# VH-VL binders against Chromatin structure-remodeling complex subunit rsc1 (rsc1), part 29

Target 1, 111 residues: Chromatin structure-remodeling complex subunit rsc1 (rsc1), of Schizosaccharomyces pombe (o74964r206to316)
Amino acid sequence: KPLSSLEARAKVIMRQVRRYRDGSGRQLFAPFERLPDPRMFPEYYQAIEQPMALEVIQKKLSKHRYETIEQFVDDFNLMFDNAKSFNDPSSQVYRDADFLKNYLADVLRLE
Short names: E, the ipSAE of ESMFold2; O, the ipSAE of OpenDDE; V2, 0.75 times the mean of E and O plus 0.25 times the DockQ between their complexes.

## First folded at step 16 (VH-VL; framework fv_lumrotatug)

Design C7 (from A5 with heavy chain T54I; at its last look DockQ between E and O 0.93; V2 from the best seeds 0.89)
Fold by ESMFold2, look of step 16:
Parts: structure tokens; sequence; C-alpha cells
Structure C7 (fold): chain C 111 residues (1-111), chain A 118 residues (1-118), chain B 107 residues (1-107)
């Protein structure tokens, strides 16, 4: 089934953000690929009202749940904001979420 | 309570492949990041690499050409293979957990000494 | 890669004394700095993360400080159980790197 214009744009954006590696070769996006397992991270689900991860975004995209590109971008930003809310500001994942949120904004400007 | 336990041969011949396993109990290797580290006798720790919960890896550039980290979810095990070993690879080897990309290790195995010698 | 240098390599002290351990990075690590304690035959123990945040169950006599390239671990009043080797680690960038350790031993 052919991609809509929205879905084509979303896939380009998703690929660019997901594939980012820093100058040391470290992948930054790995923490955001999947939701934390509720059995291993019950405290995450006590603190975070709207869990979000790439697997959820991909599923919503495949099921045509996004009416606008802004809704897609909002879920991406929610994912990063959740990580900043849950994790200590001194953690690597907090820093990476903050960086990737800014990187997403840069990717959108080049789109 | 999460526990990590390293296992494998304590003696490896030069030029061969060092193979170790880290068995994780009380938790899930599909939820955590498992790192390998080593400590040569009387020296400091060296980071070897990580396997992410999704199965991808990143390695110390100094070892990248010789190292493979993999996992077997059915056995709750993370494996380290280091090829073409020399005496310089003699060390205590540790596996350690980073719970979710914190950057630090909250659980460590007790370590296993591997000696590279004829 | 970022080189972590700990000093001094060894401290010989008595219980009740104050200890200050130094960890210097070859470039800024922006407080992405961890302290571990390791006793002979034991796994490393997480003490401090983010340069200054004590891990769960770590006594208040342990404190961390510093920024940029210079970091310290302070033990305000040494207890018998505190004689160990202490390591710093940076997590600013890969590869993660450790100092060579400072051994705190009984005088």
Amino acid sequence: as target 1 above (111 residues)
Amino acid sequence: QVQLQESGPGLVKPSETLSLTCTVSGGSIDSYYIHWLRQPPGKGLEWIGVIYHIGSTDYNPSLKSRVTISKDTSKSQVSLKLSSVTAADTAVYYCARDRWSQGWFDYWGQGTLVTVSS
Amino acid sequence: EIVMTQSPPTLSLSPGERVTLSCRASQSVSSYLVWYQQKPGQAPRLLISGASTRATSIPARFSGSGSGTDYTLTISSLQPEDFAVYYCQQYNSYPYTFGQGTKVEIK
C-alpha cells in the first residue's frame, strides 16, 4: 500500500533522528526504541501519564492514526520529554533526550 | 533482586578466542543494558562495550576489531567473545548493568579471572 | 578518548580522618562522573553519580563535588569499612573511561 505524503515525510524524519550517532560512534536513540517493560520498570508507569516510544509511533503511523505531521512531531517530543521527566538531569539519557529534541527541530527545518 | 554472574574458562591460550557468559537473574536482559568491562591485575578498569536492550552494540574502539557481544534471551545470557588473545588480555572480566542509559553501573557481577598463557 | 587521572595513588590513614580523593579529566566531562568503591574480592559498588548524587544506601559521610575537569570524592570521617580502592568513571562520551584508582589503606 502506497505511502501518503504525511507518512513519507514522517518516515524520513524518523530515519534521520533514529540513526544519529555522535562523534564517538555512540548511538543515542537506543533508549527510545521500546517502552520500558512494566514488570521491570513499574515506577515509570506511576510517574508518566502518556508513555511513548518509537515502537508506538511506528504502530500509529502504520495504522494511519496521524492526521497531521504536527501530531507525529508531538509524539516524538512527548517521548523525549518523558525521558527528561523520568530520569535524573545528570543521566546520559536525559542529556540525549534533550539533544535529540533539538536535533529533531533541525531536521524539521531542513524538511 | 537482580544478580549478574560471569562464567567461562579461566585459562585461554594465546591466539585463541576468549568466550564468557553473563547470566542475569531477577531481571530481564531485554529491558537492561549489559556492559562488559575488564581489570588487568593491579590495574584500573577498561570498558569493553555494551549490548543494548534491542540487541545492537557499541564497542571500545581499541577492541572493536576483536570483540563481539551478543545475547540469548531464552537463557538470560549475554556473551563476550574476544578473538586473537595475548597476555595483555589477562584480566578479571565483569559484566555490569546500566538500567536504562544512565551512564553508570548499579549492578556488577563478581568478576571472573581469565589468564592468557600457554 | 578522555583520560581520567586519579591522585594520589595511595593514601594511608587512620579511622576518623577526613579523606579527599582527586579525579581529573583530560577534557571537560560536564559532571557526567561516577565514583565506585571496590574491596578485594568484591564487585565494585556505586557510590556517587552525576558527580554529587549519592546512590541508594550510601552513607552521608560520602560526598562528591567538582565540575569541568576536576572532581573530588570526600569521606568526612573514615570508618573501618571504608578502606578500599576508589575509582572514578566518566560517561560524557564513549569509550567510558576510568581512573586507575586511589587505594585508601590503614596506616
Scores: ipSAE 0.851, ipTM 0.927, lowest interface PAE 0.6, mean pLDDT 93
Fold by OpenDDE, look of step 16:
Structure C7 (fold): chain C 111 residues (1-111), chain A 118 residues (1-118), chain B 107 residues (1-107)
Amino acid sequence: as target 1 above (111 residues)
Amino acid sequence: QVQLQESGPGLVKPSETLSLTCTVSGGSIDSYYIHWLRQPPGKGLEWIGVIYHIGSTDYNPSLKSRVTISKDTSKSQVSLKLSSVTAADTAVYYCARDRWSQGWFDYWGQGTLVTVSS
Amino acid sequence: EIVMTQSPPTLSLSPGERVTLSCRASQSVSSYLVWYQQKPGQAPRLLISGASTRATSIPARFSGSGSGTDYTLTISSLQPEDFAVYYCQQYNSYPYTFGQGTKVEIK
């Protein structure tokens, strides 16, 4: 069965955001691929009400949990916002989350 | 608490491959970013590269063509290979942890001296 | 790569004195700057991250400041255990780079 229009669009967006590399060739998206291990980061789950990562988004997508592209984008933004909420503003991951959130907005704007 | 320990041969001949292992205890390497650094005797520190929690890597461009970092989760070990070594590669080699792409290293191994000599 | 330059190379002081170490970047690192302390035969120890945030268990006498290209590590009152080499590191961009270090030695 071919992908729905929503799924196809979501996958293109994900690909663009994931593949982004800065001027030094560093991939920014790595921290957002999967949820932190609760055994190693118990404080993350104490602090973050709704954990989100790409693996979760992909699962929701495959399970047809998104009815609109906006819902999909909301989860991406939640993922980045969680990182900005949990991490020190002076951290690399915070900076990368902030950048990728804006980059996502740009990707969407240019569709 | 997290602990890191470097291990491997302390002597390597020129043109051979330097091979080191970083054993991580007190945590999961699949949850951390493990970096390799080195420090020539009496000199400063050089960043070699990193392996991410998901297994992807990034290397210092100055060493990229010679460096390979990998990990074995089952053994909680991260490996460094540096090929075609010369005397310039003589240094104390460190593995260090970045908890989650913070940008700084909060835990370090004690370091292991590797001397390149014929 | 971003070149980090520390000054002075060596600083000879007595316990109780105020210490000021400089770290300069060849281009702005936007406060993505780390300070480490290293004693002979030991690995570096994290002191300050994000230019001004003390790491856990680091005494209050250590402080970091600066922005753009210029950063400073200050020890308000030098203690005997503080004699060591201090390194700055930028994490603004790959590759991560370190200063050449400042040795704080006893006068």
Scores: ipSAE 0.909, ipTM 0.956, lowest interface PAE 0.5, mean pLDDT 96
ESMFold2 (binder alone), look of step 16: mean pLDDT 91; pTM 0.937

Design C8 (from B3 with heavy chain S31N; at its last look DockQ between E and O 0.89; V2 from the best seeds 0.86)
Fold by ESMFold2, look of step 16:
Structure C8 (fold): chain C 111 residues (1-111), chain A 118 residues (1-118), chain B 107 residues (1-107)
Amino acid sequence: as target 1 above (111 residues)
Amino acid sequence: QVQLQESGPGLVKPSETLSLTCTVSGGSIDNYYIHWLRQPPGKGLEWIGVIYHTGSTDYNPSLKSRVTISKDTSKSQVSLKLSSVTAADTAVYYCARDRWNQGWFDYWGQGTLVTVSS
Amino acid sequence: EIVMTQSPPTLSLSPGERVTLSCRASQSVSSYLVWYQQKPGQAPRLLISGASTRATSIPARFSGSGSGTDYTLTISSLQPEDFAVYYCQQYNSYPYTFGQGTKVEIK
């Protein structure tokens, strides 16, 4: 297929998930924009084998590191799964990761 | 080790802008989600809003038209501005940390009383 | 906006007594519920998150329970240092909202 269609599609998906707001107007995606600072969150890097955040995904996308859209989606899911693995199930960030993972699946089905 | 401290004028005239600063020590504000809250004397707490580590914000709808929260990473400071104040804005103002968007506050500043009076 | 209602407004108790504080939400908050303790002239102190999880260094005499709209904080044996105002907060949706507090004071 012609011209960066993977990267164009990935950018559309990324924007949709990134901009989600719930019914109260709360943005959900903020915690996932950057990796935790290793100095402030050393326990995260002890528990999480493959850290992932949007900044890493964006870098990989710009450097053409994804061969398929499925690889891009796998990194998004890894990011949300890491948050669910690290955080208490009663936390807002755990709930938001779980919701956004399902939302990503819905976005993909509409493609 | 991590500490939050509010600073600013304790007295503000009606119709003017209340301006407070939260200084975070023992780390960078790029690591934290800083909220502002207030407590009128002898009363309960009201959530004002949050600035995320990215610099984006969410505000209590009751205050949204008058409030701005911003940050200066180089100074490790988060600012609160509340415009057009009245006596109803008299309260102890707190900044508080949500470590990584848990939904609760594990570190609070000491609080600073702001009185709105002529 | 979710309204949080605490009862009773005030309890007058002696050290050693068991106390149960009530917090009710105007709609379900699905256990996204926090308890804070506040002593005079101080900032609030985190006690319980997720309705039932004690924060670090919080004594075992503090416990939280409940679900849906109805939550309780229990202090199994009051100590002199426990006389304070207690607040609940929901984090189910914005704006975060707090109850008006229950003051636990010495008889």
Scores: ipSAE 0.802, ipTM 0.912, lowest interface PAE 0.8, mean pLDDT 92
Fold by OpenDDE, look of step 16:
Structure C8 (fold): chain C 111 residues (1-111), chain A 118 residues (1-118), chain B 107 residues (1-107)
Amino acid sequence: as target 1 above (111 residues)
Amino acid sequence: QVQLQESGPGLVKPSETLSLTCTVSGGSIDNYYIHWLRQPPGKGLEWIGVIYHTGSTDYNPSLKSRVTISKDTSKSQVSLKLSSVTAADTAVYYCARDRWNQGWFDYWGQGTLVTVSS
Amino acid sequence: EIVMTQSPPTLSLSPGERVTLSCRASQSVSSYLVWYQQKPGQAPRLLISGASTRATSIPARFSGSGSGTDYTLTISSLQPEDFAVYYCQQYNSYPYTFGQGTKVEIK
């Protein structure tokens, strides 16, 4: 079965953001692939109201939970915002979240 | 509390492959970024590489062609392999934890000395 | 790679004295700078992250400052247990790199 227009577009966006590497070849997106284990990071789930990660977004996408591309993008932004909210601004993950959020915006702008 | 412990042979012959294991307790390695570092006797520290919580890896370009980092979640172990060793690879090898890609290492193993000698 | 240079190589001091250690990067590391303490036969211990954030359980006498290429670790009043080698590390870019260390020894 062919993907819906929304799904196809979402997957292109995801692929582009996920594959981004900096000048040193470092993967920036890796921290956002999965949610942390609540057993290991209870403070994360205490601090973050709506945890979000790519695995969650992919599940929502596959289950047709997104009615608009904007809803999809909102979850991506939430994912990055959560990282910026939880992590120290001096952390690499914070910096990468901030960068990828802006990169996502650029990807969308260039569509 | 999280603990890391390096293990492996303390002596390796030139041209052979150095193989070490980092056993992590007190947490799941699938939630951490585990780094390998080394310190030649009396010298400073060198970053070798990292394995992500997802299993992806990054290596120091100076060692990339010789280094392989992998992990076994079921055993809570991270492995380091360094091929074609020379005397220059003699060092105390450390594994260290970065909790979630913060950029710094909050927990370290005690380190294990590996001597390359014929 | 970014080269980290620490100074001085060795510092001989007495307990109670103020300690100032320098770490200089070959290019800006944008405050993505870590300080570690290492004692003989031990692994490094995290002191300061993000150039100025003291790690958990690190005494208040340790402080970090700096920006761009120049960073400083300060020990306001040197204690006997503080004699060690101190390393700075940048995490601005791969590969992560360390300074060569400053040894703080007893005079």
Scores: ipSAE 0.899, ipTM 0.952, lowest interface PAE 0.5, mean pLDDT 96
ESMFold2 (binder alone), look of step 16: mean pLDDT 91; pTM 0.938

## First folded at step 17 (VH-VL; framework fv_lumrotatug)

Design D1 (from C2 with heavy chain Q102K; at its last look DockQ between E and O 0.97; V2 from the best seeds 0.86)
Fold by ESMFold2, look of step 17:
Structure D1 (fold): chain C 111 residues (1-111), chain A 118 residues (1-118), chain B 107 residues (1-107)
Amino acid sequence: as target 1 above (111 residues)
Amino acid sequence: QVQLQESGPGLVKPSETLSLTCTVSGGSIDSYYIHWLRQPPGKGLEWIGVIYHTGSTDYNPSLKSRVTISKDTSKSQVSLKLSSVTAADTAVYYCARDRWNKGWFDYWGQGTLVTVSS
Amino acid sequence: EIVMTQSPPTLSLSPGERVTLSCRASQSVSSYLVWYQQKPGQAPRLLISGASKRATSIPARFSGSGSGTDYTLTISSLQPEDFAVYYCQQYNSYPYTFGQGTKVEIK
């Protein structure tokens, strides 16, 4: 069965943001692929009201939980905002979340 | 509390493959970013590369053609293989943890000296 | 890659003296800078991250400052346990690079 217009667009957006590498060749998206393990990072789940990661977004997409592309984009932004809320501003992951949020906005403008 | 410990042969012949293991205890290698670094005797540190919690890797371009970092979750181990070694690869080798891509290392192994000599 | 240059290479001081260590980057690292302490036969120990944020359990006598290309580590009153080699590391871009170290030794 062919993908819906929403599902097709969402997969394009995911691929573009997920595969980004900076000028030094460093992959940026790795921290956002999976939720932190609750046993190793219990403090994350104490601080973050709505945990979000690509694995969750992919599951929601496959289960048709998004009615609009904006809802999908909102989960991406939630994922990056969670990282900026939890992590020290001087950390690499904070900077990468901030960059990728702006990059996502650029990707969306090319629709 | 998390602990890292390097192990492997202390002497390796030129042209052979250096193979080291980092054993991680008190934590999970599927939750952390494990880096390898080295320090030639009496000299500064050199970053070798990283294995992410997902299993993907990034390497120092200076070593990329010769290095492989991999992990075995069942043994809680991260391995380093460096092929075609020369005397220039003689160093103390460290594994170190970046907890969640912070950019700095909060736990280091004690290091293991590897000498490349005939 | 970003070259990190530390100065001086060696610093001979007595306990109680103030120590200032310099780390210069070949291009801006935007405060993505770490300081480590290393004693003989030991692994490096994290002191400062983000140029100025002291790691947990690090005594208040250690402080970091700087921006752009120029960074300093200060030890306000040198203790006997502070005689070691100090390294800076940038995490602005790959490859992560370290300075060659500054050895702080007893007179």
Scores: ipSAE 0.762, ipTM 0.914, lowest interface PAE 1.2, mean pLDDT 92
Fold by OpenDDE, look of step 17:
Structure D1 (fold): chain C 111 residues (1-111), chain A 118 residues (1-118), chain B 107 residues (1-107)
Amino acid sequence: as target 1 above (111 residues)
Amino acid sequence: QVQLQESGPGLVKPSETLSLTCTVSGGSIDSYYIHWLRQPPGKGLEWIGVIYHTGSTDYNPSLKSRVTISKDTSKSQVSLKLSSVTAADTAVYYCARDRWNKGWFDYWGQGTLVTVSS
Amino acid sequence: EIVMTQSPPTLSLSPGERVTLSCRASQSVSSYLVWYQQKPGQAPRLLISGASKRATSIPARFSGSGSGTDYTLTISSLQPEDFAVYYCQQYNSYPYTFGQGTKVEIK
């Protein structure tokens, strides 16, 4: 079954953002792959109104829940915004979320 | 409360592979970033590497060619293998937790001394 | 890698004195700096993260400051239980690196 134009584009964007490594070779995207375990991070679900992670985005994509690429991008931005909201600004994950959000914007601009 | 405990042989011969296990209790290793560090006697700390909650790993470039970190979620264990050891690898080895890629370690194992000697 | 240099190597003091420990990075670590305390036979204990954020249950006498390449750990009034080795660690980039430590010992 061929992918729709939206799905194909979304997958390219995801791949590019996921694969990014900084100058030291560090992986940036790993924290955003999956939702935190509610048992280990109950405070996350108390603080974050709409949890988001790549696994959720992929599921929505596969179920054709995105009508536009903008809706897809909105979820990506939500994912990073949640991380910035929940984590200390002095944390690596906060910094990485901020960077990847801007990186996503750059990826989209260069399409 | 989360606890980490290192275990493994305290003596390894030169050129052999050092193998250690970090057992994590009070939480799920699939929710944490588990790091390995070491400290030679009377010396400072050296970061060895990390295994992410996804299973991905990153290593110190100085050790990358010799280091393998893996985990067994069913056993709540993270493993460290360091091949081709020499006397320079003699150290107290620690596993430590970074809760969610914050960059610092809030929980540490007690450490286990590994001596490399013939 | 970023090299972390601590000074002084050893500091001999009496209880009640003010302690100032320095940590210098070979390049800016942008306040992604951690302080640990380690006592003999024990693992390091988290004191300060993000250069200035005191960890849970850490006494108020411990404080961290600094930016760029230069950071300081201060103990306002040294207590008997504070005699230990203190390490700084940067998490600005991989590999994570530590200073060589400053030993605070009793005079």
Scores: ipSAE 0.888, ipTM 0.950, lowest interface PAE 0.6, mean pLDDT 96
ESMFold2 (binder alone), look of step 17: mean pLDDT 91; pTM 0.935

Design D2 (from C2 with heavy chain Q102R; at its last look DockQ between E and O 0.93; V2 from the best seeds 0.86)
Fold by OpenDDE, look of step 17:
Structure D2 (fold): chain C 111 residues (1-111), chain A 118 residues (1-118), chain B 107 residues (1-107)
Amino acid sequence: as target 1 above (111 residues)
Amino acid sequence: QVQLQESGPGLVKPSETLSLTCTVSGGSIDSYYIHWLRQPPGKGLEWIGVIYHTGSTDYNPSLKSRVTISKDTSKSQVSLKLSSVTAADTAVYYCARDRWNRGWFDYWGQGTLVTVSS
Amino acid sequence: EIVMTQSPPTLSLSPGERVTLSCRASQSVSSYLVWYQQKPGQAPRLLISGASKRATSIPARFSGSGSGTDYTLTISSLQPEDFAVYYCQQYNSYPYTFGQGTKVEIK
């Protein structure tokens, strides 16, 4: 089944954001691939009202839950905002979330 | 409470491969970032590399060509392999946990001494 | 890689004294700096993260400060159990790197 225009665009955006490595070659996106395990991170689900991760976004995309690319981007931003909300500002994951959120915006502007 | 424990041969011959296992209990390795570090006797600490919860890895460039980190979720174990060892690889080897890519290690194994000698 | 340099290499003090340990980075680590304590035969223990945040169950006498390239670990009043080697670590970029350590020993 051919991908819709929205799906195709979304996948390109995801690929660009996921593949980003900093100057040291470090992978930035890995923490956002999956939701935290509720057993290991019960406080995450107490603090975060709408958990989001790439796996969730991919499922929504495959199930045609996004009507616009903006809705797709909103979930990406939610994912990074959740990370910034939950994690210490002094943590690497917080910084990476902040960076990737801005990177996503740049990717979109360059389309 | 999360616990880490290193295990493996304490003696390795030069040019052989050092193989260690980190057993993690009290939690799931698929929820953590497990790092390997080492400390030569009387010296400081060196970061070896990390395996992410997704299975992706990053290594210290100084060791990258010789290092492989992998994991077996079913056994709750993370493995370290260091090939072509020399006396310079003699050290106490630690595995340590970073809870979710925060950048610091809150839980450590006790460490295991590996001596490279003929 | 970012080189971390600690000073002094060794510090001989008596209980009750104030301790000041220095950690300098070869380039800015933007407060992504960790302090560990290590006693003989033991693994390092987390003390301070993010340059100034004490870890859980770490006594209030331990404090961290600094920014950019220069960081300090302070022990307001040295206790007998505080004699150990202290390491700083940066997590600003890969590879993570450690200082060579400062040994705090009894005078």
Scores: ipSAE 0.877, ipTM 0.947, lowest interface PAE 0.6, mean pLDDT 96
Fold by ESMFold2, look of step 17:
Structure D2 (fold): chain C 111 residues (1-111), chain A 118 residues (1-118), chain B 107 residues (1-107)
Amino acid sequence: as target 1 above (111 residues)
Amino acid sequence: QVQLQESGPGLVKPSETLSLTCTVSGGSIDSYYIHWLRQPPGKGLEWIGVIYHTGSTDYNPSLKSRVTISKDTSKSQVSLKLSSVTAADTAVYYCARDRWNRGWFDYWGQGTLVTVSS
Amino acid sequence: EIVMTQSPPTLSLSPGERVTLSCRASQSVSSYLVWYQQKPGQAPRLLISGASKRATSIPARFSGSGSGTDYTLTISSLQPEDFAVYYCQQYNSYPYTFGQGTKVEIK
């Protein structure tokens, strides 16, 4: 089944970033799959103006809410930037967000 | 107030499967990253693995062929199974929480001693 | 895997003394290092994360420093409640690994 050019590109990008494992076999993407539960993490929503996670991006894609690939990429970068804004720079999740943002840039260069 | 508590048999025979449960109260295991660790008596800690809030897992390569970590959200429980145990598996077993995949553990259970003996 | 080596294995000291504990990694852990305190019959307690950042409610006498492969935990004036075993852990890569501990005991 044929996909729009945007949808096909978005799915390739999303799959590649989502499945990344480092040299030790560690998954990096798990924290970014879902929004934090507001009841468990109220401080996140006090600090982060525009929450973003893969579940939100997937929903927007399925509802055709992206007009350009750049808008899709902007939401990915927002997701990683939120993690870097909220988390201590010495945390694993901060490092992983920073790495995945750079990795996304590499994936886009190959498209 | 988040609390973690390990439970299970304290004595396991060689070659059998060690089975432990971590019960999480005062929070949600669908929001946390739960790790298992162990500490042989009088020795240092060894990381066993993690179950992510999504249900996926990563394991210590040294134990990966013998270990399974799973969860039951309805019971607020995370389970550890370690197959084909030997005396080298005798340890205090801990479950611990990483609140946001930070790489360190802010809450630990009290630990449960498992002895592998015939 | 990254091997963490703590030294010395045991220190016998009096209250009021300064304590310096060493943790060395077999390769750089880029300050992705945490210190725990463990008392007999208890689970580990978080002291320091990111090599130098004190956890909530940890007294100011505890400090961490280091980079690359070499890290230290310092207790500036040893208190009676500080007699325990101290562990370092790296979180640079899987598997997470711990040092074998340094026991700080009363002289």
Scores: ipSAE 0.799, ipTM 0.916, lowest interface PAE 0.9, mean pLDDT 92
ESMFold2 (binder alone), look of step 17: mean pLDDT 91; pTM 0.933

